# Ledger of designs, part 9: VH-VL binders against Defective in cullin neddylation protein 1 (DCN1)

Target 1, 240 residues: Defective in cullin neddylation protein 1 (DCN1), of Yarrowia lipolytica (q6c0b6)
Amino acid sequence: MVRSDWRAQEIRRVMTFTGSKEKTARDALEKFDWNVEVAIDHILNTPQVDLSGASKVFDKYRNADSDEIDLDGTIQYITDLGLSLEEPTVLAVAMTAGSPSVGTFTRKPFVEGWAAIGGDTLPAQQKLCRSFAESMTSLNADFQKIYKFTYGFLLQEGQRVLPQETAVDYWRLLLTGKYEHLDKWLSFVTEKYKRNISRDAWNMLYEFMLFQAKDPSLESYDEDGAWPSVIDEYVEFLKE

## First folded at step 21 (VH-VL)

Design y4 (from w1 with heavy chain I110L)
Fold by OpenDDE, fold request of step 23:
Structure y4 (fold): chain C 240 residues (1-240), chain A 125 residues (1-125), chain B 110 residues (1-110)
Amino acid sequence: as target 1 above (240 residues)
Amino acid sequence: QVQLQQSGPRLVRPSQTLSLTCAISGDSVSSNYAAWSWIRQSPSRGLEWLGRTYYRSKWYNKYAVSVESRITVNPDTSRNQFTLQLNSVTPEDTALYYCARLKLITMGGLYFDYWGQGTLVTVSS
Amino acid sequence: QSALTQPASVSGSPGQSITISCTGTSSDVGRYNYVYWYQQHPDKAPKVLLYEVSNRPSGVSSRFSGSKSGNTASLTISGLQAEDQADYHCQSYTSSSTYVFGGGTKLTVL
């Protein structure tokens, strides 16, 4: 039995048991090294999402020479979504589409990410972006998710901490209009702290913002609490 | 703080190659937040973007149509610098040349936030 | 692509407000909100004044503002000061994924 014939038979078998399309069957088989049982189980237990729509969107913006959306493609894509680059909503897009780094997308995470939430067409994605934008207007759970995501997204390979300049830029981007004391924080970071920003510092700032909103006088702030040193220093700075 | 230091000849003969180097400090030539560009300025043409290079999974270069056939922008990761080569120069290529960082924010870069000191290059016999 | 069109020169007295226009096409200024303004003093490199039409980077005076209508972007400088005497350049992203500058405007403070 020619290997090709065997594979065809296995694909048909999977299709018969799962009712899936040939491509789905093939992909599952390939994914699980042609283990029919595992492939069948996978297909039956995984919601089948049509990825073709989102893939077409990807194709529109991908680089001519590679299966990647490059900087220019990204700029055009973001523009077509109705966004500008200096909008926090763009980070939501980056997160949703699984961008590996600033200004780039790869097919699989892009397609899977959008398809998972109904972003099968550009108009659908545009609509979703409007929803994202709404969530970015205040300190809420969705925004916090994007905020936390942003730190990791910005870290370059091999970096453990975020450069101060980058952190400052993105704090301005993300927190303008949301944190009353943003200028004080940025002044503290640039003039007093003068260090790169750890993930803990990044994340705890958000918590602190919430805390400060509830207790503007910081009367209940406990230096012996679970606050990172940078926040302690900031509180001291605020009291001066 | 990012600093760009330019170097190279200031006089080039017609038909020869203009070569400039831009040394980067405070950032990486392969930074995810930057695209490195060459821009020139002349009284007749004003500011003119010539080309850029940036790295993601590979190096990407884009050039202005006006110089595309003659220009090469090359990054050097080992020296943390990038270079400009402009072939077959004419007196029209006489200009003040700048290297600059194209700032990338969120998912793109569109303006130049750091500039070199500039290098006046004269094309003359 | 052809350079964006700026007036060659503008002038104003201290305290006055002046506006510099930057006219492009439907492939650049008219297509994108990615218009930037630079200030350039003699023997200095350009410095960003505005990004995305009207946003000010940190350290830029509130006297600088920007707008866009159609294919024309505008830089307005209010409360003109002597230190504002410089060249001003607009820049836009293009549909060809390039960057185009204006011809530059020389501002003289009288």
Scores: ipSAE 0.896, ipTM 0.958, lowest interface PAE 0.5, mean pLDDT 94
Fold by ESMFold2, look of step 22:
Structure y4 (fold): chain C 240 residues (1-240), chain A 125 residues (1-125), chain B 110 residues (1-110)
Amino acid sequence: as target 1 above (240 residues)
Amino acid sequence: QVQLQQSGPRLVRPSQTLSLTCAISGDSVSSNYAAWSWIRQSPSRGLEWLGRTYYRSKWYNKYAVSVESRITVNPDTSRNQFTLQLNSVTPEDTALYYCARLKLITMGGLYFDYWGQGTLVTVSS
Amino acid sequence: QSALTQPASVSGSPGQSITISCTGTSSDVGRYNYVYWYQQHPDKAPKVLLYEVSNRPSGVSSRFSGSKSGNTASLTISGLQAEDQADYHCQSYTSSSTYVFGGGTKLTVL
C-alpha cells in the first residue's frame, strides 16, 4: 500500500531523529497533520518516560479483580515504603501518585506520577519519600502544594464542603509542629465557628499562617482586606 | 458525634442464619473517611474481628478466614446502616456481637474508634 | 483460641506499675508497628488506649505507655488507680490484611 509506505517512512523518520517509540511518533504526526518538523519539535520538547518500572510496583499491590490498589494493598504499599500510615509524608505520596481518595491508587496516575520523577522501583520510591519528608519540615512552597492538594483529595463526591471533623484531623496531621497557634485554631473551629470547611477557608488559613509568622501581634491585620470572614472571626477569637 | 445502634435477635437455633443490624448516626455508611466492621466477643476467644465493608465508587469487603465461607456484611445507604449475616451457626457462634467504625486517615486506618452497644446472641437448640 | 497471646489476669496495688504482654508472630506483631490497645470496663464496649504501639489518642492519660520487642508488645500502666480495673485487649494487623486480637487480660486493682 502506497499511503502505508509514505506514512511508515514519516514515522520511521520521526523515530530516528527523536529516539521515540513508534506509537509516540505516530501520535505526534497525527496530532500535527503529519507535519514532520512540528511533530519532531513537539516530541523533543516533551520528555519520553519509561513506565515499565512503576507499573511493576503497581502490579505487586493491585487487587487482581479491579486493577486498582485497594485499602489493604495501600496499607501494604505504604508500609513497604517505610512510612507510618499517620505521617504527613503519605499525602506527598498520594499527590505524586495521583490517588483519587483515601486508601486507593489507580494505575495510570500512579505509574505516570512516579515515573515522571524517577520512582521506577520500590527502593527509588523509598528514597524519594525520604526527600518528601525533608521538604515537609517547614512551611514552604512544596509543603503548600501538598496542603492545598489535601482538600480536594479528601472531598467526597456529593460534598460541597469538607466535614469539620475531617478538616480538624488533617490540620492536626499536617500542621502539628508547623503552626504555633494550631491548638487555638482548632479550638476556634470546634467551639465558635462550628461549620464545615470551604476550600477558600482551608487555603486561606495557610496564607494567614504565613502572615501571622511575619506579624505575630497582628497589628497590620485589616478586617476589610482580602481575608474570608472565618479568618476575621479567628482573629477576634485570638484576642479574647 | 457518631453513634452506632444495634438491633437483632438474642436467640438463634443451630444451622440457621444470624442477622444483626447496625444503624449509623452522625456519619454515613458510604463515607470515604470510614470503614465498617463486625467484631464479636466470647470468654473463650476474646475479641474476634469478623469482617469489614467500605465504599469507593463500589463496595469492598474483607472477611476473617475463620468465617469467610459463612459471612456477608451488607451496607444499606438508604437507611444508613449495615448488617451482618452469618449462615449455618453453631453453639460456638454464641458471643456478644459489636459493630464498629474503622476510622480512615491519610491512606488507611487500623483501629476501631466507635462501637455499638453490643448484642448478646445465644445459639442453642 | 485468640490469635495473640495475653495473660488471663494481672493484679497491682494503687500507685504501682504493671505491664501486660501481647505475643504474636512474625506475620503480625513481629512484622508491623500496627499494634493497638483497648480498655474495656464491665458491660461497656472497648475504648482505644494506644495506637501504633505507643501513641496516645487525645484524652488518654500519660500513665498508659507501650512498647514492642520482636513478636511481643507491652502495655504499661503506671500510678494504678481504681478506675483502671478493666479488661485490656491488644490488636494487630496481619500480613494477610486481617485484624487480630488477643484473648484479653483482666486487671484487678487490689
Scores: ipSAE 0.773, ipTM 0.877, lowest interface PAE 1.1, mean pLDDT 89
Fold by OpenDDE, fold request of step 23:
Structure y4 (fold): chain C 240 residues (1-240), chain A 125 residues (1-125), chain B 110 residues (1-110)
Amino acid sequence: as target 1 above (240 residues)
Amino acid sequence: QVQLQQSGPRLVRPSQTLSLTCAISGDSVSSNYAAWSWIRQSPSRGLEWLGRTYYRSKWYNKYAVSVESRITVNPDTSRNQFTLQLNSVTPEDTALYYCARLKLITMGGLYFDYWGQGTLVTVSS
Amino acid sequence: QSALTQPASVSGSPGQSITISCTGTSSDVGRYNYVYWYQQHPDKAPKVLLYEVSNRPSGVSSRFSGSKSGNTASLTISGLQAEDQADYHCQSYTSSSTYVFGGGTKLTVL
C-alpha cells in the first residue's frame, strides 16, 4: 500500500467518525502526526469555525502581490471599519486580528481571530468594532487588556524597551480623557525621566492610575511597595 | 530626536538623473513607525509627494503617478539612509526637494512629522 | 492627481480670526478624515499643525483649529499673531493610496 493510499484511508476514517470536511481531517492528522485517535478527539472537542467569511474580507484588502495586507490595505480596511487611525479601538482590531506589526495583517491570525468572535463579514466586524470602542471609553478590564497588548505590539524585533517617543505617542492615544494627570505624566517622562520605557513601567502606570484615582492625595502611597522606580520618581515629581 | 540630513548635487542637466540622499539619525530606515518619503516644493506646483519606502517583512515602495516611470526610492539599512533617483529630468523638475518621515501610528500612516533641510535642485543646461 | 484647492493668500490683523479653506474631491478630502495642515515659515520645512482634520499635536497652540464638511476642510486661526505669518498647506490621503497637498496659502499679518 503506497503511503498516499494509506493517508487517504486515514483521512476518510477521520471524516467518517467526525463528520468533518476533508481539509479539517487532513489538518488534524497532520497536526498530530497521523494519529487517527488523537485527530478524531481533537476535531470532536474543537468547535468548527467557518473561516471562509473572514478570509473573503482579508482578500478584499490584501496586497496584489502577496498574501498580506500592507500599509495601504490596512488604512483602507481601518477606514472601512468606520475607524480613524488615532483611535484606541484600532489597537483592539490589531489584537483581534493578530497583526504582527503596525500597518500589516497576515491571513491566518486575521481570519482565525475574527472568525472566533463572529467577525465573518465586514458588517459583523464593524459591529464588533463599535463594541470595542465602547470598551475603550474608560479604564476597565477590556481596556487594560488592550493597553498591555499595545506594549508588545509596538516593540520591534530585537527591542527590549519601548522608545520614549513611541510610548508618549501611544499614552496620548490611549489615555487621553481617561487619565486626568496625563499631561503631568508625559511632562515627567519627557523632561525628568528621559529614558526608554520598560514593560514593567508601562504596565505599572496603569495600576498607578487606578491607585491614584482612589487616593488622589497619594497619602497611602508606599515607596517601599511593589512600585517600580519610575513610578516612585513620578510620585516625587508630583510632590514638587 | 529624529534628524534627516540631505545631500546631493544642486544642479542637474536636462535628461540626466537627479540623485539625492537622506541620512537618518535618531531612527531606523527599517522602523515600523515610519514610511520614508520624498517631497518636492515649487512655486508653480506647491508641495508634491513623490514617493515612499517602508519595511515590514519586505520593502514596499509607492510612487506618485506623475513621476512613477522615472523615480526610484531606495533604502540603505547599512548606512541608515534612503535615496531618491529621478531619471530624465526636465526644467519642470526644478524644485526644493525634501526627505521626510511619514509617521505611522496604530495601523497606518498619518502625517510627515520630520523633514530634511531641503535641497534646491535646478535643472538647467 | 490635482492639488487640493486653497486660496492663494489671506490676510488679517493681530487678534483677528482667519479661515483657510482646502477643497478636494470625493476621492480624498471627501472620502477620508485623513486631512492634515502644515505651517511653513520662510526657509523652513513644513510643520504639522493639525492631523485628522482637527487634532493638534503636542506643542501646537489651541489657536489653531480645523473642521471638514463635504469636500472642504478648513483651518481656523484665532487670535492672530505676527508669528503666524507663514504659508499654510493642507494635505489629504487619497483613494489611490497617495498623498496630495494643496496649493498653499500665504497668510499675511497686517
Scores: ipSAE 0.891, ipTM 0.956, lowest interface PAE 0.5, mean pLDDT 94
Fold by ESMFold2, fold request of step 23:
Structure y4 (fold): chain C 240 residues (1-240), chain A 125 residues (1-125), chain B 110 residues (1-110)
Amino acid sequence: as target 1 above (240 residues)
Amino acid sequence: QVQLQQSGPRLVRPSQTLSLTCAISGDSVSSNYAAWSWIRQSPSRGLEWLGRTYYRSKWYNKYAVSVESRITVNPDTSRNQFTLQLNSVTPEDTALYYCARLKLITMGGLYFDYWGQGTLVTVSS
Amino acid sequence: QSALTQPASVSGSPGQSITISCTGTSSDVGRYNYVYWYQQHPDKAPKVLLYEVSNRPSGVSSRFSGSKSGNTASLTISGLQAEDQADYHCQSYTSSSTYVFGGGTKLTVL
């Protein structure tokens, strides 16, 4: 015969073997008809992400009347992370927390993004930001992810291309101190190219910067190759 | 490139409403890259920020505490402009009024990079 | 009165360096590096000179520099020129999410 205390025993057994919290253990047992072995296997093969810590951080900065962090909440949050608003590390935060646009965070991407990398408290997020800053000191794969993220982050609803003024601002933010020829690129864009910036143009500048770093004289540059026309025009501008 | 053109009356009687318009060219009032503010200047108080509006799927407004009970800043997407409405004015509201763009970069922005030409508004009987 | 304190006037001779102070509180200048400087010539709108204490926008001379210590920010103009004669305003952001300005400083080039 079954007494109520045997269920508590099974819950504790699942918690002991898996390291899970009581709710997780109970939910799995109920889902699998109180089969302990199946519940344990399910938990061990299903990642468990605790969202409560990051959710508490979000609550500190959210607009009192809505479930989002608005411009002023964002400014306070970035300040409390120990970051300047004018440093590129802020874009790593935007990417991590899934910010939909400048000066805004929404709950689900924020909480899930931080929780996934252990950003469960403001101090933990501050520590991760120091790691972000270290990874953004050079043109590397981690920085390229942030660079590529930035284009979509900046697009407004209904835009297909990024306004040139905005692209120029963010190229200065991201690439100062990282691309030797940045001033020439910006001059080319504003004085010769004079068009708004496609995602392909944005992304392919990064590939060109990597290519140019390996071949500074551009001797192996092939204008008949797979480069977009904007890069061909830029290379012509550089040879003037 | 970005230009802010102000219009509105230069003389307003006490207790009436001051209304000014700022027309934007070279940018959009609903741009995600900018916020739009009113600032006034007087010899006794210097520059004084009054309020700000910006768009993120809906409009958000913020006002200086000193005028919060009397001020409204209204964006108008169809005319690409925004207005200042300051109710119940007194002679202490006499000032040179500016509209300005608050530059937004990365996750925020805290300085005004483009300003209108200024409108001197006198509140007097 | 203005939320940030600036001297009412400063003067200097051509070629001299001058410094304009901007003193706030622990809730603005002392809390954040969100300090901005504007130059305003007579009958013209202010024009931004520095952002976030010391950064120069494109087109602003390197003769303009900024610093901050505690509750006080400073604008320094080196190699003073006649065209520098103008009003200078500091601006900050508060813990109440508002924008505040200094009373302004009239710079006279002798």
Scores: ipSAE 0.771, ipTM 0.876, lowest interface PAE 1.0, mean pLDDT 89

